# Ledger of designs, part 202: miniprotein binders against q6w4x9r395to579

Target 1, 185 residues: q6w4x9r395to579
Amino acid sequence: GHCSLEGGSFVTTFDARPYRFHGTCTYILLQSPQLPEDGALMAVYDKSGVSHSETSLVAVVYLSRQDKIVISQDEVVTNNGEAKWLPYKTRNITVFRQTSTHLQMATSFGLELVVQLRPIFQAYVTVGPQFRGQTRGLCGNFNGDTTDDFTTSMGIAEGTASLFVDSWRAGNCPAALERETDPCS
Key: E = the ipSAE of ESMFold2; O = the ipSAE of OpenDDE; V2 = 0.75 times the mean of E and O plus 0.25 times the DockQ between their complexes.

## First folded at step 16 (miniprotein)

Design eg4 (at its last look DockQ between E and O 0.85; V2 from the best seeds 0.66)
Fold by OpenDDE base, look of step 16:
Structure eg4 (fold): chain B 185 residues (1-185), chain A 82 residues (1-82)
Amino acid sequence: as target 1 above (185 residues)
Amino acid sequence: STTRLRIEFRDISEEQAKKVEEIIRFEAEKSGVDVEFEYHDGRLTVEARGSPYAIQWFLYIVRLRLWWEMEGVEIYVIKVES
């Protein structure tokens, strides 16, 4: 499954459902029992302009009971708040520079993350087949059905992205704005 | 079916307790979980009630957020009763 965060406010789920939202919070992208130690992948959005619709991805965070990895445009910060030189290795996670503009987080448990640093901060999440039907968050449930991708943290299927996105907030933030738009449009 | 969850924090200041309470109340509301708080002499006790699913998620997200947002704050006691 492939999930993408592009263009500042566009998301394409593992099931290839595109949607758009504008929020300035941290959101759970991926939560799954397949992630060890209660792991979760999160996305941090912030204001990128004056209007409410000017929001952008500013960081990707992997958080578990053992690891804390923050990938931002300028640095990679780990558990103890230190900026690390790459490649950075933990027990089952490696963060390294893929290209001059791309970072990659590779794992031993079937999660891959590619982050484009410039010119636009974008993220691409890949999960193995073992994650099928066992994912939750903004990236959807990876079950091959796009119609139920907007399932909230409480297991309620929503018709629009607004309540869906808000349910996956990992902070006390204002409600996000929603716009169903094809990222390619 | 209703599940009861008890969470206890120790050696927590009043200021920290207020922040924890803010986080927990927010997540409780999102999860449809009822919560009650008691703070006394550096101990914060949280009682939560909800469906089994709601309580499981609630506990997960609270743990996650506290670890992320509240450095130095740890959960000392967790009790779950169905």
Scores: ipSAE 0.553, ipTM 0.814, lowest interface PAE 1.0, mean pLDDT 92
Fold by ESMFold2, look of step 16:
Structure eg4 (fold): chain B 185 residues (1-185), chain A 82 residues (1-82)
Amino acid sequence: as target 1 above (185 residues)
Amino acid sequence: STTRLRIEFRDISEEQAKKVEEIIRFEAEKSGVDVEFEYHDGRLTVEARGSPYAIQWFLYIVRLRLWWEMEGVEIYVIKVES
């Protein structure tokens, strides 16, 4: 399964459902029992333009009981707050430079993350078939049905991206905005 | 249909407790979980009530946010009853 986070706060779920949101927060991108040590993949968004509602991806975080790996737009990779030289390896995770513009995080548990650093910061998440029907978060539930991909953290299927995205916030932050613009106030 | 959860944080400062309370209040509101706090002598106790699903998710997301946002804060589950 493939999930993408692309410029202008666009997301395409594991079930190929596209949506856009405008929020400044950390969000749960992918949570699954297939991730060891209660792991989750998170995405950090921040303002990106003259409009207060315009946001873009600034970091991707893999977090578990053992690891706190941050890949940020300044091209620095940290684990538990300590900067790491690439290639960087733990017992089950390897982070390396795939090309001059792309970093890759490969794992032994079926998660792969590719981060485009330039020209804009974007992320591409790939999970193995063992994740089918076993995911939650902004990347959807990977059940082959796009009609319930906007399932909230409380298990409620929503018709709009805004309510779905807001439920996956992992921070005390304001609700995501859709089609909102307020550059002068 | 209702689960009661008691959790505890030990040997934490009043400043740390305030941050933990802010996280827990936010996640409780999102999850439909009712919470009450008591901080005394480095110990923060939280009483939480909600549906079994809401309590399970609440506990997970609180742990995750503590790992992300805090240093050296451990959560102890004291009691879970339905």
Scores: ipSAE 0.639, ipTM 0.850, lowest interface PAE 1.3, mean pLDDT 87
ESMFold2 (binder alone), look of step 16: mean pLDDT 88; pTM 0.887

Design eg5 (at its last look DockQ between E and O 0.80; V2 from the best seeds 0.00; counts 0 for: pae E 3.7 > 1.5, other shape alone 3.282 > 2.5)
Fold by ESMFold2, look of step 16:
Structure eg5 (fold): chain B 185 residues (1-185), chain A 82 residues (1-82)
Amino acid sequence: as target 1 above (185 residues)
Amino acid sequence: STTRLRIEFRDISEEQAKKVEEIIRFEAEKSGVDVEFEYHDGRLTVEARGSPYAIEWFLYIVRLRLWWEMEGVEITVIKEES
């Protein structure tokens, strides 16, 4: 399964459902019981211009009881707040420079993350088949059915991307009305 | 059915407890979970009530936020009843 975070807050889910949203928060991108130590992958978005409708990805975070790995657009990789030289390896995670413009986080538990640092900060998430039907978050539920990919953190299928995205916020972040007035987000 | 969850934070300062309460109150409102707080003598106790699904998500997201936003804070689940 493949999920992508591209350009101006465009997302394509594991079930290939595309959407766009406008937000300045940390969001749950992927949560699954297949991730060890209560792991989650999170995406951080911030303003990329003067308009509130101009937001973009600024960091990707892998968080578990063991690790807090941050890959940010400033090209620094940290674990638990401490900068790390690449390649960086734990028992089940390796972060390395794939190319001059791409970093890769490879894991033994079926998650792969590729981060494009330049020219635009983008992320590509790949999960193995064991994740099928067992994911939650902005990347959808990976059940082969695009009609319920906008399932909120409360298990409710929504018709708009904005309500779906706001439910996956992992922080005290405002959800302005202007972000919720776009029915086709 | 309504699930009740009681959780405790021990050896937590009043300043830390306020931060924990803010996180929990926000996530409870978002998750449709009712919460009540009691802090005394270095202990913060939280009584949470909601549907089983809401309680599961609430507990997960609170733990995630504490890991992300705070250090040295450990949640202990004391009781869960339906």
Scores: ipSAE 0.281, ipTM 0.649, lowest interface PAE 3.7, mean pLDDT 82
Fold by OpenDDE base, look of step 16:
Structure eg5 (fold): chain B 185 residues (1-185), chain A 82 residues (1-82)
Amino acid sequence: as target 1 above (185 residues)
Amino acid sequence: STTRLRIEFRDISEEQAKKVEEIIRFEAEKSGVDVEFEYHDGRLTVEARGSPYAIEWFLYIVRLRLWWEMEGVEITVIKEES
């Protein structure tokens, strides 16, 4: 499954459902029992302009009981809050520079993350087949059905992205704005 | 079906308790979980009630957020009743 966060405010789920939202919070991007140590991948959005519609991805965070990895445009910060030189390696996670503009987080448990640093901060999440039907968050449930991708943290399928996105907030923040537009349009 | 969850924080300051409460209330509201708080002499007790599904996620996200946002604060006691 491939999930993408592009263009500042566009998301494409594992099931290839595209949507757009504008929020300035941390959101659960991917949570699954397949992630060890209660791991979760999160996306941090912030204001990129004056209007409410000017929001962008500013960081990706992997958080578990064992690891805290924050990938931002300028640095990789780990558990102790210090910026690390790349490659950074833990027991089952490696963060390294893939290209001059791309970082990659590779794992031993079927999660891959590619982060484009420039010119736009974007993220691409890949999960193995073992994750099918066992994911939740902004990337959806990876069950091959796009119609239920907007399933909230309460297990309720929503028709629009607004309540869906808000349900996956991992911080105390206001509600997000939504548009169901194709990020490629 | 309703599940009851009891969370206890020990050696927590009043200030910390307020922050924890803020986080928990937020997550409880999103999860459809009812919560009650009691703070007494450095101990914060949280009672949560909801569906098994709701409580499971609630507990998960609370643990995650507390670890992320509240340095030095840990869940010390958890009791689950069905």
Scores: ipSAE 0.683, ipTM 0.859, lowest interface PAE 0.8, mean pLDDT 92
ESMFold2 (binder alone), look of step 16: mean pLDDT 79; pTM 0.778

Design eg6 (at its last look DockQ between E and O 0.79; V2 from the best seeds 0.00; counts 0 for: pae E 3.2 > 1.5)
Fold by ESMFold2, look of step 16:
Structure eg6 (fold): chain B 185 residues (1-185), chain A 82 residues (1-82)
Amino acid sequence: as target 1 above (185 residues)
Amino acid sequence: STTRLRIEFRDISEEQAKKVEEIIRFEAEKSGVDVEFEYHDGRLTVEARGSPYAIEWFLYLVRLRLWWEMEGVEIYVIKVES
């Protein structure tokens, strides 16, 4: 399954449901029991500098009881904020430079993350088939049905992207703004 | 059905306790969980009530948020009753 976070704050879920939002927060992108040690993938959005309301992806974070890996345009930060030289390897995770503009995080547990650093910061999440029906967060539930991809952290399927996105905030931050170009809200 | 969760934090300052309370109130509101707090002598006790699903997710998010924002603050799960 494939989930993307692209310019203009566009997201496409594992079930291919596109939507857009603008918010300045850290959000749960993907959580699943298939991720070891209570792992979660998070996305950090901040103001883009294009307009007062627009935001863009600025970092992707993998957290578990064992890992705290931050990938931003400037650096990879792991465990207690310690910067790491690439390639960086743990028992289950390898982060390496795929090309001059792309980093890849490969794992032994079926998660792959490719981050485009330039010209615009974007992220592409791939999960193996064992994740089917077992994900939640901004990437949706991966059950083959787009009608319930907007399932909130309370387990409620919402009809709008803004309520869905706000429920996945992982920080005390303002509610997200929904733009008129959101194809699915 | 209703699940009751009691957790505590030990040896934390009043400033740390206020920050923990802010995190917990935010996650409780998101999860549809009712919470009550009691702080004294460096110990913060939290009683949470909600559906089994809500309590499970609430506890996960609280642990995740504390790991991310407040390293070195430990949660002790005292009891879980359904």
Scores: ipSAE 0.326, ipTM 0.688, lowest interface PAE 3.2, mean pLDDT 82
Fold by OpenDDE base, look of step 16:
Formats: C-alpha cells, sequence, structure tokens
Structure eg6 (fold): chain B 185 residues (1-185), chain A 82 residues (1-82)
C-alpha cells in the first residue's frame, strides 16, 4: 500500500482515495498492530500563509515506546532531541539520505517512508502486504475499498474528510477544513 | 460492554497533574470515555470507563500524548476490568 502527502494539503490513502484538508495539527497517518511497540506514523501540519487554507506538511514523526524520529525540512531529531547525522540507525529503523532532496526511513517491519525535502515537503508511505486491512489513520484502512477510508478513530464511517481528519488529531488543535479534490488537479 | 481502566501517575507535582488531566480529558472526550481524577500527595489517579475499544484507543492515545508532551512522566496501568 502506498499513501502520499503532497502539495501541502493533499492526501492519497493506501486505497488510492485522494482528498484534501487544511489543518494545523499533528495527525496520525498510520497506526497498526503491525507496528512494533505501539508505533505510529504522524504528520505535522502548520500554516504556510495568511489564510486558513494555506497549510502545509512540515514534519513527519515516527513515534513508538522505544523510538522518536522527527523528520523535518531542516533536520532529523531523535529521542534525546538531538539532530543526528545521517545515516541514523536504531534497532529496526534506519534513516538515510536517498538523494540530495530525499530522505528515506527504512524499517525491518514493513514500513517505508520517503520524504521529499525540497522544493515542497512531501511524504510517501509504503507498507507491506501484512498491513492489509490492519491500518488506520489519515492513510486509511488499506482494505481495497475507498468508500470506507474516512473511518474515524472510533470506527465511524464519514462521508467527508473533515470529521475523519479531526478524529485522527494527536493534539488539541483547531478543526480542519476539507475539500475533496484530486491531488493531481 | 463496559471496561473500567485505572491508571496512575506517581511522583508528579500538582502542576504536572493539571497538565496530564488536560491531556486525558481531551482524549477521553474524543474517545467517548468517561474519566474521573484524584490527586493526592504526588499521585494522580484516573478512573476511565467506556467500551473495550474506546478504552483501548484512549489509553493508546494518552500514552502517545504523554510521551510526546510530558517528558519524564510515567503512566502506570493499575487494573483493567471488563
Amino acid sequence: as target 1 above (185 residues)
Amino acid sequence: STTRLRIEFRDISEEQAKKVEEIIRFEAEKSGVDVEFEYHDGRLTVEARGSPYAIEWFLYLVRLRLWWEMEGVEIYVIKVES
């Protein structure tokens, strides 16, 4: 499954459902029992302009009981708050520079993350087949059905992205705005 | 079905307890979990009630939020009863 965060405010789920939202919070992208030690992949959005519709991805965070990895445009910060030189390697996670503009987080448990640093901060999440039907968050449930991708954290299916996205907030933040738009548009 | 969760935080100040309470209340509301708090002599006790799924998700989010926002604060799960 492939999930993408592009263009500042566009998301394409593992099931290939595109949607757009505007929020300035940290959101759970991927939570799954397949992630060890209660791991979760999260996305940090912030305002990028004056209007409330000008929001952008500013960081991707992997958080578990053992690891904290924050990938931002300028640095990679780990558990102790230190900016690390790449490649950075833990027990089952490696972060390294893929290209001059791309970082990659590789794992031993079937999660891959590619982050484009410039010119636009974007993220691409790949999960193995073992994750099928066992994911939740902004990236959806990876079950091959796009119609139920907007399932909230409490298992309620939503017709639009707004309440869906808000349900996956990892903090106390303002409600997100939604626009069902193709990321390619 | 209703699950009761009891968690506690030890050796925390009143100020820390207030912050923890704010986090927990927020997550409880999102998860549809009812919570009650008691702070006494450096210990914060939280009683949570909800569906099994709600309690599980609530606890998960609380752990994440506390780890992220409240460095050094450890959560202890005392009991889970269904």
Scores: ipSAE 0.450, ipTM 0.754, lowest interface PAE 1.3, mean pLDDT 92
ESMFold2 (binder alone), look of step 16: mean pLDDT 88; pTM 0.876

Design eg7 (at its last look DockQ between E and O 0.79; V2 from the best seeds 0.62)
Fold by OpenDDE base, look of step 16:
Structure eg7 (fold): chain B 185 residues (1-185), chain A 82 residues (1-82)
Amino acid sequence: as target 1 above (185 residues)
Amino acid sequence: STTRLRIEFRDISEEQAKKVEEIIRFEAEQSGVDVEFEYHDGRLTVEARGSPYAIEWFLYMVRLRLWWEMEGVEIYVIKVES
């Protein structure tokens, strides 16, 4: 499954459902029992302009009971809060520079993350087949059905992205705005 | 079915307790869980009630949020009753 965060406010789920939202919070992208040690992948959005619709991805965070990895445009920060030189390795996670503009987080448990640093901060999440039907968050449920991707954290199917996105907040933030738009549009 | 969860935070200040309470209240609202708080002599006790699924998600998110936002604060799960 492939999930993408592009263009500042566009998301394409594992099931290939595109949607757009505007929020300034930390959201759970991917939570799954397949992630060890209660792991979760999160996305941090912030204001990028004056209007409510000017929001953008500013960081990706992997958080578990053992690891905290923050990938931002300028640095990679880990558990102790210090910036790390790349490649950075933990027990089952490696963060390294893939290209001059791309970082990659590789794992031993079937999660891959590619982050484009410039010119636009974007993220691409790949999960193995073992994650099928066992994912939660903004990236959807990876069950091959796009119609139920907007399932909230409490298992409620929503017709629009707003309440869906808000249900996956990992912090105290204002409600997100939504716009169902194809990221390619 | 209703699950009751009791968690504790030990050796925390009143200020820390207030911050923890804020986080927990938010997650409780998000999860549809009812919560009650008691702070006494450096210990914060939280009683949570909800469906098994709601309590599970609530606890998960509380753990993550505390790890992220409240460094040094440890959560103790005292009991879970269904």
Scores: ipSAE 0.412, ipTM 0.738, lowest interface PAE 1.5, mean pLDDT 92
Fold by ESMFold2, look of step 16:
Structure eg7 (fold): chain B 185 residues (1-185), chain A 82 residues (1-82)
Amino acid sequence: as target 1 above (185 residues)
Amino acid sequence: STTRLRIEFRDISEEQAKKVEEIIRFEAEQSGVDVEFEYHDGRLTVEARGSPYAIEWFLYMVRLRLWWEMEGVEIYVIKVES
């Protein structure tokens, strides 16, 4: 299954459902029992222009009981707060520079992340078939049905992307509706 | 249909307890979990109530956010009752 995070805060789920949102927060992108050590993949979004409604991906984070790997827009890779030279390896994770503009995180547990650093910071998540029906977060539930991909952290299917995205916040951040009321300059 | 969870943090300062409470209140609201706090003498106790699904996600997110946002704070799960 494939999930993408592309410019303009566009997301395409594992079930190929596209949506866009605007928010400044950290979100659960993918959580699954298939990830070891209670792992999760998170996406960090921040303001990208002069308007508060212009937000973009600035980092992707893999977090578990063992690792806190941050791949950020400044092209620095850290684990547990320490910058790492590439290629960087743990027992089950390897991060390496795939090309001058792309980094890859490969794992032994069926998760692959490709990060485009330039010209626009974007991320592409691939999971193996063992993840089918076993995912939660912004990438959806991977059950082959797009009609319930907007399932919230409470297990409720929503009709709008903003309610769905707000439920996956991993930080004390304002809801998207509150952000929509901010003035633009 | 209702699970009660009791968790505890030990040897934490009032400042640390405030940060932990902010995280837990947010996660409780997001998960549909009711929480009550008691802080005394370096110990923060939290009573949480919700559906089994809500409690599972709540506890997962609390742990994840503590790993992400805090240092030197450990969570102890004291009791889980259905």
Scores: ipSAE 0.726, ipTM 0.878, lowest interface PAE 0.9, mean pLDDT 87
ESMFold2 (binder alone), look of step 16: mean pLDDT 89; pTM 0.887

Design eg8 (at its last look DockQ between E and O 0.86; V2 from the best seeds 0.65)
Fold by OpenDDE base, look of step 16:
Structure eg8 (fold): chain B 185 residues (1-185), chain A 82 residues (1-82)
Amino acid sequence: as target 1 above (185 residues)
Amino acid sequence: STTRLRIEFRDISEEQAKKVEEIIRFEAEKSGVDVEFEYHDGRLTVEARGSPYAIEWFLYIVQLRLWWEMDGVEIYVIKVES
């Protein structure tokens, strides 16, 4: 499954459902029992302009009981809050520079993350087949059905992205704005 | 069916306890979980009640957010009753 965060405010789920939202919070992208140590992948959005519709991805965070990795445009910060030189390696996670503009987080448990640093901060999440039907968050449930991708943290299927996105907030943030727009349009 | 969850925080300052309470109350409301708090002499106790699903998610998201937002605060799950 492939989930993408592109263009500042566009998301494409593992089931290939595209949607758009504007929020300035941290959101759970991926939570799954397949992630060790209660791991979760999160996305940090912030204001990129004056209007409420000007929001962008500014960081990706992997958090578990064992690891805390923050990938931002300028640095990779780990558990101790210090910026690390790449490659950075833990027991089952490696963060390294893939290209001049791309970082990659590779794992031993079927999660891969590619982050485009410039010119736009974008993220691409890949999970193995073992994750099918066992994911939740902004990236959806990876069950091959796009109609139920907007399932909230409480297991309620929503028709629009607003309540769906808000349910996956990992902070006390204002409600997000939504548009169901194809990110490729 | 209702599940009861008891969470304990030890060696936590009053200021930290207030922050934790804020986080927990927010998540409790989102999850439809009822919560009660007691702070005494550096210990914060949280009693939570809800459906099994709600409590499971509540516990997870609380832990996740505390890991993220409250460095150095350790969580103790004291009791879960279903």
Scores: ipSAE 0.467, ipTM 0.774, lowest interface PAE 1.2, mean pLDDT 91
Fold by ESMFold2, look of step 16:
Structure eg8 (fold): chain B 185 residues (1-185), chain A 82 residues (1-82)
Amino acid sequence: as target 1 above (185 residues)
Amino acid sequence: STTRLRIEFRDISEEQAKKVEEIIRFEAEKSGVDVEFEYHDGRLTVEARGSPYAIEWFLYIVQLRLWWEMDGVEIYVIKVES
């Protein structure tokens, strides 16, 4: 299964459902019992322009009882706040530079993360088939049904991306601002 | 059905306790969990009530946010009753 975080604040879920949102927060991108040590993948978004509707990905974070790996747009990789030289390896995670513009985090537990650093900070998440039906977060539930990909942290299927995304905030941040209404739409 | 949860944090300062309370209040409101706090002599006790699903997520997200946002703070789950 593939989930992408691309330009602006565009997301495509594991079930190929695309959406866009605006927000300046840390969000749960992927949580699953398949991730060891209660792990989760998080995405950090910040303002990228003068408008609230201009937000973009600035970091991807893998957290567990043992790991606090941050891959940020400034190309610094840290674990527990300490900068690491690449390639960086733990018992079950390896982070390395594939090209001048791409980093990869490979794991032994079926998670792969590829981060494009330039020209725009973007992320691509791949999970093995063992994750089917066992994911939560912005990447959806990976159950083959796009109608419930907007399932909130309370287990409620929503019709709008904004309510879904707000439920996955992992920070004391305000809910996403109402998108500016286009009078022509 | 309602689950009651008691957790505590040990050997934390008042400043740490305030930060923990901010995280917990936010996640409780988001998850539909009712919380009460008591801080005494470096120990913060939290009583939480909600649906079984809400309590499970509440515990997970609070723990995750503490890992992300704070150092040296550990959750002790004292009691879970349905």
Scores: ipSAE 0.690, ipTM 0.866, lowest interface PAE 1.1, mean pLDDT 86
ESMFold2 (binder alone), look of step 16: mean pLDDT 88; pTM 0.878

Design ge20 (at its last look DockQ between E and O 0.93; V2 from the best seeds 0.83)
Fold by OpenDDE base, look of step 16:
Structure ge20 (fold): chain B 185 residues (1-185), chain A 91 residues (1-91)
Amino acid sequence: as target 1 above (185 residues)
Amino acid sequence: SELEEIAKTILEAVKDLLEAIEENDEEAIKRAIERLEEAAKRAEEAGFEKVAEGVERVIEAVRNGEEDPWIYLMVRWLEWYMEEAMRRAKE
């Protein structure tokens, strides 16, 4: 499954459903029992302009009982809050520079993350087949059905992205705004 | 059903807990935790062990002073467990 966060506010789920939202919070991209130690992948969005519609991805966070890895445009921060030299290695996770503009987080448990740093901060999430039907969050449920990707954290299917996205917030934040998906996403 | 009642109680308490955290109301936090503890016990006694575990994990996160993303993640896991329990109950 491939999930992408592109263009600042566009998301394509594992099931290839595209949508757009504007929020300024941390959101759970991927929650799954397949992630060890209660792990989850999260996305941090912030304002990129003056209007409410000007929001962008500013960081990706992997969080578990054992690891906290924050990938932002400028640095990689781990558990102790210190910027790390790359490659950074834990027991199951390696973060390294893939290209001059791309970082990669490789794992031993079927999660891969590629982060484009410039010119736009974007993220690409890949999960193995073992994750099928066992994912939740903004990246969807990876069950091959696009129609139920907007299932909230409480298991309620939403017709719009805003309520769906809000249900996956990982902090106190304003309600997300929704716009129609741009085919150029 | 009993599960529905337990779930309702949990959800309300979680809502209060998160609100209390946001407001830095320590007393309200304590009250919410107490309600959750009771709900967890009830869940466990009713055979919903994962739900009880989920509640305890939320409580632990708050008591340990964990960061918001972790607390909310624990809440999402709790929601997952409740959803699964509900689904199983319907099958």
Scores: ipSAE 0.853, ipTM 0.930, lowest interface PAE 0.5, mean pLDDT 93
Fold by ESMFold2, look of step 16:
Structure ge20 (fold): chain B 185 residues (1-185), chain A 91 residues (1-91)
Amino acid sequence: as target 1 above (185 residues)
Amino acid sequence: SELEEIAKTILEAVKDLLEAIEENDEEAIKRAIERLEEAAKRAEEAGFEKVAEGVERVIEAVRNGEEDPWIYLMVRWLEWYMEEAMRRAKE
């Protein structure tokens, strides 16, 4: 399964449902019992200009009982707040430079993350088949059905991206804004 | 039905807890934790062990002074455990 965070504000779920939102917060991208140590993948969004209504992806975080790996748009990788040289390896996670513009986090538990650093900070999440039907978060539930991909943290299918996105906040943050318009500008 | 009542109590206490943390209201945090402790005991006595464990993990995260992402993640696990318990009760 593939989930992508592109163009600063666009998301495509594991079931290929696209949406766009703007919010200043950390959000849960992927929560699953298939991730060890209560792990989750999170995305950090922040303002992308002088307008408070436009935000973009600024970091991706893998968080578990043992690790807090942050890959940020300033091209620094940290674990538990300490900067790391690449390649960086733990027991079950390896972070390395895939190309001059891309970093990869590979794992032994079926999660792979590729981060494009330039020209636009983007993220691509890949999970193995064991994750089917066992995911929650901004990347959706991976059940083969796009009609319930906007399922909130309370198990409620919403009709709008903003209510769905707000339910996946991992911090005290303002409500998200759904962007419906302007691929033309 | 008993599970629904326990879950409703937990959700209300979690909402109050997160609000209290946001406001740095130490008295409200203490009150919300006490309500969660009572709900965890009720869940355990009713046989909903994963729900009780989930509540205890939220309390632990708050008492240890964990950062918001971890606290919220524990809340999201608790919510998932409650949803799964309700799903199994219907099957």
Scores: ipSAE 0.746, ipTM 0.866, lowest interface PAE 0.8, mean pLDDT 86
ESMFold2 (binder alone), look of step 16: mean pLDDT 80; pTM 0.760

